# VH-VL binders against Coiled-coil-helix-coiled-coil-helix domain-containing protein 7 (CHCHD7), part 17

Target 1, 85 residues: Coiled-coil-helix-coiled-coil-helix domain-containing protein 7 (CHCHD7), of Homo sapiens (Human) (q9buk0)
Amino acid sequence: MPSVTQRLRDPDINPCLSESDASTRCLDENNYDRERCSTYFLRYKNCRRFWNSIVMQRRKNGVKPFMPTAAERDEILRAVGNMPY
Below, E stands for the ipSAE of ESMFold2; O stands for the ipSAE of OpenDDE; V2 stands for 0.75 times the mean of E and O plus 0.25 times the DockQ between their complexes.

## First folded at step 14 (VH-VL; framework fv_diridavumab)

Design r1 (from q6 with heavy chain A58P; at its last look DockQ between E and O 0.58; V2 from the best seeds 0.00; counts 0 for: chain humanness VH .571 < .591, loop humanness VH .302 < .308)
Fold by OpenDDE, look of step 14:
Structure r1 (fold): chain C 85 residues (1-85), chain A 120 residues (1-120), chain B 111 residues (1-111)
Amino acid sequence: as target 1 above (85 residues)
Amino acid sequence: EVQLVESGAEVKKPGSSVKVSCKASGGTFSDYAISWVRQAPGQGPEWMGMIIPIFGTPKYAQKFQGRVTITADDFAGTVYMELSSLRSEDTAMYYCARDDWSKWYYFDVWGKGTTVTVSS
Amino acid sequence: QSVLTQPPSVSAAPGQKVTISCSGSSSNIGNNYVSWYQQLPGTAPKLLIYDNNKRPSGIPDRFSGSKSGTSATLGITGLQTGDEANYYCGTWDRSLYAGVVFGGGTKLTVL
């Protein structure tokens, strides 16, 4: 089984990898001044919230995998008018 | 209410390594950062480092860089701290503490601590 | 040795007011929020104040915090015997590769 770190870096499992990386980069570039990274944090949180809602809907409808694949996520994003967060 | 449950006391020889665990009871660390803070007898707390499990990359205090390793299993709601090349000066109570990674650095929840004793 | 400087001890009688100072520099207290912790004997630290002057739920208003320049102050009014403990200030330091720093602690004795 893949390690936790590997799972976090798996784009099929983590739909918010880009937002996570952006948040981390912001922290590094601002010497961990968290206030300067609030926008990135919010984007990440919104990303998680959005995809969690999708997962919940798919669970209710019995659609697997519950977390959409990368390809499916692209289709979902296009359907909702691209980046919702 | 979330509690941080730490592993049991450790007695170690100089030069060995110790690995302490911190588990969130009833939840995960998805919305928090976990820091390790130690306190030697009669001394104040000393920050060792932290990890934001959802981001995966730890940050270490300069003093412990190269000797401490912090890892996280967010799915298991557990964070680990491994300290190598132990010396007598590493004898201390080791706490894990939680803070909101999207806020400033204050620790609102602490573990009860793990005593690590290093002696010949 | 601690990055933040606190008086080693303070004392007062029950019902009195005490203040505990925490002195730092521009790289820590000067530019970051300060938190305060109470540590009773044989227990883990407990958060008393965060963001300079905010109290978490469950902390009585007898405890207060303030910050000015590179210094912070914890105030305790209506001192009770149960307040006897060590108190520590903490904040983020942007120097030395950045990290959380604490004061050396202040032992509060209730006379």
Scores: ipSAE 0.795, ipTM 0.930, lowest interface PAE 0.7, mean pLDDT 94
Fold by ESMFold2, look of step 14:
Structure r1 (fold): chain C 85 residues (1-85), chain A 120 residues (1-120), chain B 111 residues (1-111)
Amino acid sequence: as target 1 above (85 residues)
Amino acid sequence: EVQLVESGAEVKKPGSSVKVSCKASGGTFSDYAISWVRQAPGQGPEWMGMIIPIFGTPKYAQKFQGRVTITADDFAGTVYMELSSLRSEDTAMYYCARDDWSKWYYFDVWGKGTTVTVSS
Amino acid sequence: QSVLTQPPSVSAAPGQKVTISCSGSSSNIGNNYVSWYQQLPGTAPKLLIYDNNKRPSGIPDRFSGSKSGTSATLGITGLQTGDEANYYCGTWDRSLYAGVVFGGGTKLTVL
């Protein structure tokens, strides 16, 4: 019965929830053999890198909230067209 | 430059539990797992388990399964370890240590450690 | 009992070379990377070698690591009095009861 924080499960705060869940599932299914999960880890890291760059640009431009909401992120991803992670 | 700091020393009675915290300063846990490693007097280190704070799921060493609980507050940069059903053999120095959760298991930063003493 | 076996102690004179062995099995050293830690008296362990033979920043090149089969070796050349410490090997064990395992430690004395 592991504890998780509600903040990490909030899609408006955690833009990479699907990717972190996939990484965790891979670890659990492979008895924490990290070598078998490297593709999932890379996808998660690419997701974080993408949204962190968006946050940095919004901070510079004074656009709030700095982390786009889940709805705003869907809009951004549709505008990009090709999944960046 | 990251430092890990464990909470202060504890003296406990057999059969009770202890909860120790580990705080990071000068960095984040985003790229790291935090392990708890103990060392009884005159003995080598013994890995108890770990958590990846951003994923929230712990992995426990078999020896401690059922007695140890590791949790994290990633936003506060704090990890907790609770060890229950304490015995005199649990008297040891307790360290938190970090590793990159996407790499092989090696601990690049260790806390200074905190003593847990279990006495009647 | 320690899963990884190290000699309890080694000694040598200043300026000389010493090696410290670490023996394991196919589920740990044989198929996983080894790390080494230095623990000076009264201090926490410090990473000395990772990924079998790599040095983190700040570790002098007189410390080296190697791995062959199910055994790993820490080498220390140009011994200094400040090298007196306990040395531990560590690695991942891939068995069904997977986790990090350590050696029991080797006390290095520089006479």
Scores: ipSAE 0.690, ipTM 0.876, lowest interface PAE 1.0, mean pLDDT 89
ESMFold2 (binder alone), look of step 14: mean pLDDT 88; pTM 0.922

Design r2 (from q6 with heavy chain A58T; at its last look DockQ between E and O 0.58; V2 from the best seeds 0.00; counts 0 for: chain humanness VH .589 < .591)
Fold by ESMFold2, look of step 14:
Structure r2 (fold): chain C 85 residues (1-85), chain A 120 residues (1-120), chain B 111 residues (1-111)
Amino acid sequence: as target 1 above (85 residues)
Amino acid sequence: EVQLVESGAEVKKPGSSVKVSCKASGGTFSDYAISWVRQAPGQGPEWMGMIIPIFGTTKYAQKFQGRVTITADDFAGTVYMELSSLRSEDTAMYYCARDDWSKWYYFDVWGKGTTVTVSS
Amino acid sequence: QSVLTQPPSVSAAPGQKVTISCSGSSSNIGNNYVSWYQQLPGTAPKLLIYDNNKRPSGIPDRFSGSKSGTSATLGITGLQTGDEANYYCGTWDRSLYAGVVFGGGTKLTVL
């Protein structure tokens, strides 16, 4: 069976771990009927777009780590207000 | 714009296993599922299963459950298919094909295919 | 045998039109989107139609698709000798062991 790598399961590397797990669970629970999971897929895609934008800005500014840590991400989300995904 | 390239043709004995690879050239797998589809001589395509590499999740066709394993290399952009307990009926052209994992199943890019021959 | 049934062959003269049928059931064509693939001799399949009736970029409008009930149809007008190929329908099957299913193929001869 294929497994997810340790990198994809590391919350400091994968900011969208909860959203990918929700998408996978939806697929497993619905016998891979993708239409029933479209809301979960959209949340995942929005999550990735949001954090990729943050990473790109930090990379341009030389701020490391480029992917914010889990604690930094919590602070960023708090500052934004409404959940962006 | 993107090409899928399978590993080279193989000749195998009954009861053995084969592992073929599929590599994306000029693209990534982040938006895609990768399926393995085989086609025996003179027959239609037969779906074996798929992986969504970014999620690491797989779905296998009933006919191949227990014999097929599909995996992805998280950094190389490579997907593998391993078929075990080979029989002469497994002689076919094997393709990898991609589709958008968030949409209905249709394959917009196919590899050129690789032949697996099972004979004694 | 294939889950989806297609005629084994069809033929027509250059410039003519042809249709290729694909018959399934409520678990597949009846409740899911159909795609069509062209396979020229010695080559991999190529997507021709998706979502029942949509053409990807680069596919001429001579190719069309439709679906009614548990059957789908590929239409090809203005036949050219370069259209000689095998044509396959494909869709999702929602049975207990769900998966992608294909037709057995239709060989189109342009004579």
Scores: ipSAE 0.743, ipTM 0.887, lowest interface PAE 0.8, mean pLDDT 90
Fold by OpenDDE, look of step 14:
Structure r2 (fold): chain C 85 residues (1-85), chain A 120 residues (1-120), chain B 111 residues (1-111)
Amino acid sequence: as target 1 above (85 residues)
Amino acid sequence: EVQLVESGAEVKKPGSSVKVSCKASGGTFSDYAISWVRQAPGQGPEWMGMIIPIFGTTKYAQKFQGRVTITADDFAGTVYMELSSLRSEDTAMYYCARDDWSKWYYFDVWGKGTTVTVSS
Amino acid sequence: QSVLTQPPSVSAAPGQKVTISCSGSSSNIGNNYVSWYQQLPGTAPKLLIYDNNKRPSGIPDRFSGSKSGTSATLGITGLQTGDEANYYCGTWDRSLYAGVVFGGGTKLTVL
């Protein structure tokens, strides 16, 4: 099984990798002034919430994989009018 | 209710390394940052560093930079702190503490601490 | 040695009020929220106050916090014997090497 770090960096498993990286960069650039990074944090949280909701729906409908692949996520985002968060 | 369960007491020789674990009981670290804070006898708390598991990022206090390593195992819901090149001055109670990475730096949940004794 | 400065000790009789000061600088208290912790003998610190003046659930309103400039204050009213403990302030420091900093602690004795 992949390590935690590997999973976090796997774009097929982590749909919010970009938002995570953006949050981390913001922290670094602002010397960890979290207040200055609130927008990035919110985007990350919204990303997680969105894809978690998708996973839950797919689970209910028996659609696998429960977490959409990167390609499927692109299709889903296009269907909802691009980035929802 | 989430609790932080730390590993048992350690007795180490100077120059050796110690690795302390902090396990989240009743939850995960997915939405929090975990800091390590030590306290020498009769002294106040001293922040060593933190990890934000969901970001895979760490930050260490300058004093411990290069000597401390903080890691996370989300599957086990456990965070680890390894301190190398131990010296007598490292004798202390070592706490893991939780804070919300999206909020300001206050620790709302603490482990019970792990005593690390460094002696010849 | 601690970045934040606290009085070493304070004391008062039961039912009285005490205040504990925490002095810092512009790089820490001046620009960040302050938290306070209670540490009973042989136990881990317990969060009393966060964001300068907010109380977590379960903390009685006898405990209060305030901040002005580069200083913070913890107030305890209706002092009880069970309040005898060490108290620490903490905050983030935005110095060259940013990190969490704590006060040296204040021993509260209930007479």
Scores: ipSAE 0.838, ipTM 0.939, lowest interface PAE 0.6, mean pLDDT 94
ESMFold2 (binder alone), look of step 14: mean pLDDT 88; pTM 0.923

Design r3 (from r1 with heavy chain G27Y; at its last look DockQ between E and O 0.79; V2 from the best seeds 0.00; counts 0 for: chain humanness VH .589 < .591)
Fold by ESMFold2, look of step 14:
Structure r3 (fold): chain C 85 residues (1-85), chain A 120 residues (1-120), chain B 111 residues (1-111)
Amino acid sequence: as target 1 above (85 residues)
Amino acid sequence: EVQLVESGAEVKKPGSSVKVSCKASGYTFSDYAISWVRQAPGQGPEWMGMIIPIFGTPKYAQKFQGRVTITADDFAGTVYMELSSLRSEDTAMYYCARDDWSKWYYFDVWGKGTTVTVSS
Amino acid sequence: QSVLTQPPSVSAAPGQKVTISCSGSSSNIGNNYVSWYQQLPGTAPKLLIYDNNKRPSGIPDRFSGSKSGTSATLGITGLQTGDEANYYCGTWDRSLYAGVVFGGGTKLTVL
């Protein structure tokens, strides 16, 4: 089976992959000065909050998989219109 | 209840390596970084490095760069620290401690610590 | 090796007030938030103060923190025998070899 880190790179498992990569890049480029990365952290956290709310709705409605696939997430984001995070 | 639990005490020979685990429980693992901090007898704490498990990239203190390795298993909620090329001066209490990676560095929860003793 | 300088000891009687200083530089205390930790005998450190002057839930308001320039101060009023411990300041150091730095500690003796 793939390692835990390989699973978290799977876009069907991690809905916030680009946001976490942006946060990691910011930390690496700024010698881990977190003050310089606060907007990236907020974007990541907002991404997580948004998709967790979608997962909660899908659990309530019995819709599987509870975490939408990458294709389903693209459809959801298009339907929202403005980027929610 | 939020808990960090380090693995058991170790006695090691100079030149060897030690690997200590830190099992985290009672909180959302992805919200926190885990640092390793050691404390030699009669001295203050000394930060060794940290990992943000959901970002996967460790940051090490300069003093330990090249002989410390910090890794995480997100599924198990566990962080590991391996210190190589052990010397007698590495004899200390080793703690894991968490901090909110999106805020300024402060450690709100500490493990109980585990002793690593390096002697002949 | 401690980057931050603290007095090695302070003492006072129960009910009195004490302060514990922590001296650093512009790369650490001067431009970063300071935290304070209490370490009771035989225990792990416990957070007392974060973000210079904030108390986590459960820490009595007789513990206080402040910062001015490159120095920080922990204040303890209404001193109790249970406050006998080592106290450490900590902060981020933004220098080229950035990381968390701590003071060497101050032993508080309650007479």
Scores: ipSAE 0.569, ipTM 0.853, lowest interface PAE 1.5, mean pLDDT 90
Fold by OpenDDE, look of step 14:
Formats: sequence, structure tokens, C-alpha cells
Structure r3 (fold): chain C 85 residues (1-85), chain A 120 residues (1-120), chain B 111 residues (1-111)
Amino acid sequence: as target 1 above (85 residues)
Amino acid sequence: EVQLVESGAEVKKPGSSVKVSCKASGYTFSDYAISWVRQAPGQGPEWMGMIIPIFGTPKYAQKFQGRVTITADDFAGTVYMELSSLRSEDTAMYYCARDDWSKWYYFDVWGKGTTVTVSS
Amino acid sequence: QSVLTQPPSVSAAPGQKVTISCSGSSSNIGNNYVSWYQQLPGTAPKLLIYDNNKRPSGIPDRFSGSKSGTSATLGITGLQTGDEANYYCGTWDRSLYAGVVFGGGTKLTVL
């Protein structure tokens, strides 16, 4: 099994890698002043919420993999009118 | 019930390393950060660093930079703190504490602590 | 030596009021929210106050917090024997090497 770190950095498993990186970068650039990074945090949370909802729907419908592949995620995002978060 | 369960007491020789674990339960692991805070006998708390598991990159206090390593295991809901090059001054109670990374810096849940004794 | 300064001890009789001060600087208390912790003998710290003056669930209103400038104050009214403990203030420090900082602690003795 891949390590936690490997999983977090795997774009096939983590659909919110960009948002995570942006949040981390914001923290670093602002010396961990969380107030200055609230927008990034919100985007990450919205990203997670969105893809979790997709995973749940796919589970209900028996569609595998439950987490869409990178290609499938692109299709889903295009279908909903680009980035929803 | 929200709780942080830490590993057992440690007795170490100077120059060795210690690794303490903190298992979180009763809440969504990814919604909080875990900090390590130690307290030497008769002293106040001292912040060592933290990790936001979902981001994976820890933040360390400057005092411990290069000597402390904080990691997280999402599957196990566990955070680890490893302190190397131990010295007698590292003798202390080591606490893990929960912090909502989307809010300000305050610790609403604490582990019971792990005693680490460093002696020849 | 702690970044935040607290009186080493305070004492009062049951039913009385006590205040514990916490002094810092512009890089910490001056620009950040303060939290307070109670530590009973042989136990882990317990959160009493966060965001300067907010109480977590289960903390009685006998405990209060305030902040002004670079100083914070914990107030305890209706002092009880069970309040005998060490109390610590804490906050974030925005210095070059940012991190959580605590006070040196105040031992509260109930006479």
C-alpha cells in the first residue's frame, strides 16, 4: 500500500491536490497567518465536498472507480461548467 | 467521544531517538491539525510543531527544527512525533493537542500525555 | 523563558474573584487571539477560553477572558476549591519564526 504522503500527492486519488498545494503555499507565504488564507481553505473544502458528493453518487450507482479518474474528472468539470469551487 | 490517545511512557539514553504516537478518534481526522506540546517538570507548555494531515507538510518550532519530525497516517488516524539526539533537557511530558486548522490557534482537545525520560 | 508573561501565583478565598494577567507584545497578543488553559495537578491542560473571550461548551461562566492591547486577562469569580490549578495563556506569535507561544503559568491557590 502507498504511504499517506504518496496518496496525498497522487492526482488519481486526490482530486484537490491543486487546492491543497495552494493552501499550503499561502500558509508558507504568510508565515502561517491563517486569516490571510481563508479563501484558499474554503476552496479546498469546497473541492473536497464536491468530489465527495460525486464519489457518493457513483457508489450509489455502482460506478467504479468510485473516485473518477483524472480524465473523468475533467469531463465532469466541463459538464458542470468548469470549476465549481 | 472525541479523544487523543498517546503511546506509553518512554525511557531513553542521551543521543537516542523517541517516537510518540497520537491516535485520534471521535471526529473527522482531516478537519483538524495536531500539535505537539511538551512540558518539562515545573515548567509551562512548549509548542514543538504541528501537522495538518490533509496537507501533509508539518510546521516546526524553530527551536526543534532539524531534530523533530511530525508525520500523519490518515488510515490509522494517527500522528507521530519523533525527536532525535535526545538530551536530559528533553525530559518532559509530551502532549498531542487538536487544533482546527480553519480557525485560530487554540487547542480544544488534549491527549493525556506521554512521559519521556532521558537519562544516562 | 516564556514569551508571554504571567504572575507566578495568585491566591484568594472561596467565593472571591481573581484575575490572572498575560502580557505579550505586538507580534503575539497585540495582533492575535488569546486562549487560556487550566491544568489541574497531574492532568493535561484544558481549554478554558479561546478567541480572547469565548468559552467552550462545559466551561462555566465563572470563567471569563478579555484582551486589551498587548495584554490579556483571565477572570475567575465565585472561586471554588476545585479551581486550584495552574493557568496558562497562549497565542500565535507572528515573529520571523512563527509559532504557538504560552505564558509561564500562574499557580492559583484557594485559601
Scores: ipSAE 0.777, ipTM 0.927, lowest interface PAE 0.7, mean pLDDT 94
ESMFold2 (binder alone), look of step 14: mean pLDDT 91; pTM 0.935

Design r4 (from r1 with light chain S35H; at its last look DockQ between E and O 0.86; V2 from the best seeds 0.00; counts 0 for: chain humanness VH .571 < .591, loop humanness VH .302 < .308)
Fold by OpenDDE, look of step 14:
Order: structure tokens, then C-alpha cells, then sequence
Structure r4 (fold): chain C 85 residues (1-85), chain A 120 residues (1-120), chain B 111 residues (1-111)
């Protein structure tokens, strides 16, 4: 069973790892002045919202895995015109 | 209605460690940060540190740097605070508190607190 | 000891108005939002005011907040016996060792 850290860092489970890392870096670089990181936070939230919607659709349709693999995510993104967030 | 449920009271010897848990009822901490705030008897609140569970990175107050460890299991909706090298001055009520990690640092939900008593 | 300074106590009769001050520095109150918490005896703190002057749901308009310079003020009108509690201001400190800071607290007594 993977640790919490491993799960968060697993690109097959976390489709927003890049956005998460960017937000974390921003917080670190700005000494946790959240106001300066709003753009990164928004991108992360949009990422999460987008992929959550995909997961919900796949659940409804019985498509597994519910979270698309990294390869599938790339296909999905290309289909919608790449980065939607 | 989201509540923060903390673990039970602790009685510890000096030099030992204590680990307190904070669990979100009815969900996870996906959209929030969890801070640990303690309050010694007759004193005001004192911020110890925070974690954004979805990011997994904690931020500590300088006073507790090296002695406190905050961890999170976002999937389990639980955050932990471990304080080591306990001393009598660490006797306090320990609260976990929630804030929106994308907003400013105001705590809109508090746990009921965990009493930690350090005595010989 | 506390980074933010509050008067240790204030008192007034029911129906009157009281104000509680909170003073800090440029690294905290001066450049960040101030929040206020009410703590009734034997309970956890409760958010009373956030972002200087905003009230959470359920907080009556008898409670107000303001900020000017490096100081903040909590106002309570129409004082009620149930308002007897400790009140704490809090904010983020943007110093080199950034973190949440609180005031020492003000005990409000309803005469």
C-alpha cells in the first residue's frame, strides 16, 4: 500500500501534480504569501475540477480506471484542445 | 456540516513525544489547510504550523521548527501533529483549525481541542 | 509576549458599545488582513470577523471590524450578557519567519 506521499506524487493518480508543485513552489518562494500565488492556485483548482468531472463521467459510464492513466489523459487533453486550465 | 474531530487527551512525561490527530467528518481536507494552534492555561492561542494536505507540505512556526511534525492523509481526511521533546511548558489545549488554503489565514472551523499534559 | 497587542480587559453595561483594539506592525497588521475570534469559557475559539470587516454567517451585525495602519479594532454594539468572552485578533506575519500570529486576548466583562 503506497504511502500518502507516494500517492500524491503518483502521476497515475494525481493528474494535477504539475499544478500542485507549481503552487507549492510559489508558496515557498513567496514565504507563504498566498496572495502572490493566486494564479497558481486557480490553475490547480481548474485542473482538479476538470479531472474530477472526467472521473465522474467515467464512473457513470463504468469506464475503468476511473482516473485516466497518464497516456489517456494526454489523449483527452488533445481531444479538448489541450490545456483547458 | 463539517466538524474537526481530534484525538483524546494525553498525559506525557517530559522528554517524550505526543501525536494528536485531527479528522474531518463528512469529507476530506481537499479544499482546506489545517493548522495546529495550542493554548496554554490562561494564555492566548499560539500557532504551531500548518499543512495543505493536497500538497503535502507543512509550514512550521519558527518556535517549533525541528520539534514539531505535521503530516496529512488527505484520502483518510486526517491530519497529525507530533510534538517531541516535551516539556512542562507544552501543557496546553491543542486545536486543529481549518482555513481555505487559497484565501487568507482565518480559521472558520475549529476542533474541540486535545488536552496535553506534560508532568513528571 | 504576543506579537499583537490587545488590552487585557474591557467592560461595559448591557446595551452599550465597546471597542477592542489590536496593535501590530507593518509586517503583520500593516500589510495583511486581520481576523477576530470569540472564545467563550470552556470552548474553542470561534471566527467572529475575517478580512478586517467581514462577518461569517450567523454573526450578527452588532459585531464589526476595522483596520487602519498597523492597528485593528473590534466593535460590539448592543452589548449582551452572552458576549462575555475572550476576544483575540489574528493575522499573518510576513516577516522572515512567517506565520499566523495572535493577540494576547481581551476579556470582555458585561457589567
Amino acid sequence: as target 1 above (85 residues)
Amino acid sequence: EVQLVESGAEVKKPGSSVKVSCKASGGTFSDYAISWVRQAPGQGPEWMGMIIPIFGTPKYAQKFQGRVTITADDFAGTVYMELSSLRSEDTAMYYCARDDWSKWYYFDVWGKGTTVTVSS
Amino acid sequence: QSVLTQPPSVSAAPGQKVTISCSGSSSNIGNNYVHWYQQLPGTAPKLLIYDNNKRPSGIPDRFSGSKSGTSATLGITGLQTGDEANYYCGTWDRSLYAGVVFGGGTKLTVL
Scores: ipSAE 0.791, ipTM 0.928, lowest interface PAE 0.7, mean pLDDT 93
Fold by ESMFold2, look of step 14:
Structure r4 (fold): chain C 85 residues (1-85), chain A 120 residues (1-120), chain B 111 residues (1-111)
Amino acid sequence: as target 1 above (85 residues)
Amino acid sequence: EVQLVESGAEVKKPGSSVKVSCKASGGTFSDYAISWVRQAPGQGPEWMGMIIPIFGTPKYAQKFQGRVTITADDFAGTVYMELSSLRSEDTAMYYCARDDWSKWYYFDVWGKGTTVTVSS
Amino acid sequence: QSVLTQPPSVSAAPGQKVTISCSGSSSNIGNNYVHWYQQLPGTAPKLLIYDNNKRPSGIPDRFSGSKSGTSATLGITGLQTGDEANYYCGTWDRSLYAGVVFGGGTKLTVL
């Protein structure tokens, strides 16, 4: 299997890659002062919460893969119309 | 009931390196940062650095910059700390400790600690 | 020589009260939350107080914390022999060398 770092950069595995990168960039630019990055952390948490709810719905309905692929996620976000995070 | 478990005690010679692991029982580090904190006998704790495993970016205390490396395997729920160019003053108990990475640095769970002894 | 200054020791009889001080600077205690840890003999530190004055679940209210200016105080009332331990303050330091800093510890002896 690919390394943990390569796996986390895979858009088909990590639904919140952009939000993770924004959080990391904020920490690096602010010497890890977490208070200055709370908005980015919230967006990341909202992203995770949204996709976890989709995974739960797909598990309940027997739809695989449970974590949607990047292409499926794009379709889901288009259908929602308003960015949920 | 999360527990953190460090790898076993190490005895090292000056100039060598040590690598210690920290593993969470029954989970991953998705919501947490992991810090490494050492404590020489009879002394207070000394923060060495941290990593947020899901972000993969470490932060090191200035005193240890250039000698310490902290890495994570988020899938395995394991964090590693490597300290190089060991000296006798590096003899201490080494702890991993966790905090919520989105809050202020209070360590709500500590490992039991592992001893690193540096002697000739 | 810890970044945060604590008295090396305090003592009192069972049932009495003590306070343990922690002195720092504007880059740490003055602008950041202070946390307290209890270390019983032969054990790892344990979180006792967080965010200046909050108690984790299971910590009795005879343990209290406060902060004023660049100093923080841990208060312990109704002392018990089981409270004999080392106590450490800790906080974030926002200086150029940003990171977590601790006090050198205070040994509490219960006579």
Scores: ipSAE 0.626, ipTM 0.865, lowest interface PAE 1.2, mean pLDDT 89
ESMFold2 (binder alone), look of step 14: mean pLDDT 89; pTM 0.921

Design r5 (from q6 with heavy chain A58K; at its last look DockQ between E and O 0.93; V2 from the best seeds 0.00; counts 0 for: chain humanness VH .571 < .591, loop humanness VH .302 < .308)
Fold by ESMFold2, look of step 14:
Structure r5 (fold): chain C 85 residues (1-85), chain A 120 residues (1-120), chain B 111 residues (1-111)
Amino acid sequence: as target 1 above (85 residues)
Amino acid sequence: EVQLVESGAEVKKPGSSVKVSCKASGGTFSDYAISWVRQAPGQGPEWMGMIIPIFGTKKYAQKFQGRVTITADDFAGTVYMELSSLRSEDTAMYYCARDDWSKWYYFDVWGKGTTVTVSS
Amino acid sequence: QSVLTQPPSVSAAPGQKVTISCSGSSSNIGNNYVSWYQQLPGTAPKLLIYDNNKRPSGIPDRFSGSKSGTSATLGITGLQTGDEANYYCGTWDRSLYAGVVFGGGTKLTVL
C-alpha cells in the first residue's frame, strides 16, 4: 500500500492537492497560527465536500472509479464553469 | 466515543531512542491534528509537537526540535512519535491528544498515556 | 519553567467555591484562547473549558472560565469531593518558536 505521503501527493487519489498545499503553506508562513489560515481551511473543506458529493453520486450510479481521476475531474470542473470551491 | 490508545510502556537506557504509537478508534484523523504531550512525575503537561495527518504537516516544540519525529499511517489510523538521545529527564507519561486542526489549540480527547522510563 | 503560572494548590470545603488563576503574557493568554483541563488522580487530562469560557458537552455549569488581559481564571462552585484533582490551563504561545504551553498545575483539595 502506498504511504500516507505518497497518497497525499497522488493527483488521482487527492482531488484537493492545491488546497491542502495552500493550507500547509499558510500554516508554515504564519508560524502555525490557525486563525490566519481560516480562509484556506474553508476552501480545502469546500473542495472535499464537492468531490465527496461527486463520489456519492458516482457510487449511486455505479460509475467507476468512484473518485474521478485527475483528467476526469478537469472535465467535470470545466463543465460546471466557475470553481465550486 | 473516539478513543486514542498508546502503545505499551517502555524501559530504555540513556542514549537510546523510543518509538510510541497512538491508534484512534471510532473515527478518522481527517478533521484532527494529533499532538504528543508528556508529563513528568509531579509536573504539568509539556507539549512536544503535532502532526496533521491529512496534510502531512508537522510542528515541533522548540525544546524537542532535532530529537522528536512524528509520523502518521492514515490507513492504520496510527500516529507515531520517536524521541532520540534519551536522558533520565525524559522519564514521563506520554499522551497522544487530538484537536480540530481548523480551530484554536485545545485537546478534546486524550489517550490513557504510556510510561517511558529511562534508566541505567 | 512553566510559561503559564498557576498557584500550586487551593482548598475549600464541599459545597463552597474556588477560583484557580493562570497568569501569562501577551504572546499567549493575552492574544490566544485558553483551555482548562482536569486531571483526576491516576487518569489522563480531560478538557473542562475551551475558548476561554465554553464548556464541552457533559461538563456541568458549576465549572466556568474567564479571561482578562494576560490572566485566565477557572471557577468551580458547589465543590464535591470528586473534584479533587490537578487543574491545568493551556493556550497557544505566539512567540518566535510558537507552540502549545501549559501551566504547572493547581492541586485542588476538598476538605
Scores: ipSAE 0.735, ipTM 0.891, lowest interface PAE 0.8, mean pLDDT 90
Fold by OpenDDE, look of step 14:
Structure r5 (fold): chain C 85 residues (1-85), chain A 120 residues (1-120), chain B 111 residues (1-111)
Amino acid sequence: as target 1 above (85 residues)
Amino acid sequence: EVQLVESGAEVKKPGSSVKVSCKASGGTFSDYAISWVRQAPGQGPEWMGMIIPIFGTKKYAQKFQGRVTITADDFAGTVYMELSSLRSEDTAMYYCARDDWSKWYYFDVWGKGTTVTVSS
Amino acid sequence: QSVLTQPPSVSAAPGQKVTISCSGSSSNIGNNYVSWYQQLPGTAPKLLIYDNNKRPSGIPDRFSGSKSGTSATLGITGLQTGDEANYYCGTWDRSLYAGVVFGGGTKLTVL
């Protein structure tokens, strides 16, 4: 199995890698002043919530992999017409 | 309810290293940051640093920079703190504590602590 | 040595009210939320107050917190023998080397 670090950086496993990186970058640039990073945190949380909902739907429908691949996620986002987070 | 379970007491010689573990019982660290806070006998708590496992980001107190290493293993639901170049002044109770990384810095869950004794 | 300053000790009789002060600066208490912790003998700290004046579930309302300027105060009414413990304030410090800071602690003795 991949390491935790590898999983976090795997775009097929972590659909919110961009939001995670943005949040981390914000923390670093603001010396961990969380107040200044609230928007980034919210985007990350919304990202997680969105893709978790997709995973749950796919589970119910028996569609694998339950977490869409990076390519599939792009298709899903295009289908909805915009990024929801 | 989630509990933080820490590893057992340690007795170390000066110059050696100690690695303490903190395991989340009944959950994961996915939505939290884990800090390490130590407390020397008769003293107040002292923050050493933290990790946000889901981001893989870490923040160390300046006092311990270069001597402390915090890591996370989400598969094991465990966070580690390694302190090197131990000295007698490092004798203390070492706590892991949880806070919500998206909120302000307050610790709502604490481990029971790990006693680390450094003596020649 | 502690960044936040607390009185070393306070005491009162059962049923009375006590207050514990926590003094800091603009880089910490002045611009951040304060939390309070209770530490009973031989136990880990326990969160009493967060975000200056909020109580976690399970903490009775006889515990209260407030903040003004660069100082915070913990109030305990209806003092009980079981309240005998050390109390610590904590907050984030936005100094150059940012981090969590704690007070030196206040020993509360119930007479």
Scores: ipSAE 0.838, ipTM 0.940, lowest interface PAE 0.6, mean pLDDT 94
ESMFold2 (binder alone), look of step 14: mean pLDDT 87; pTM 0.913

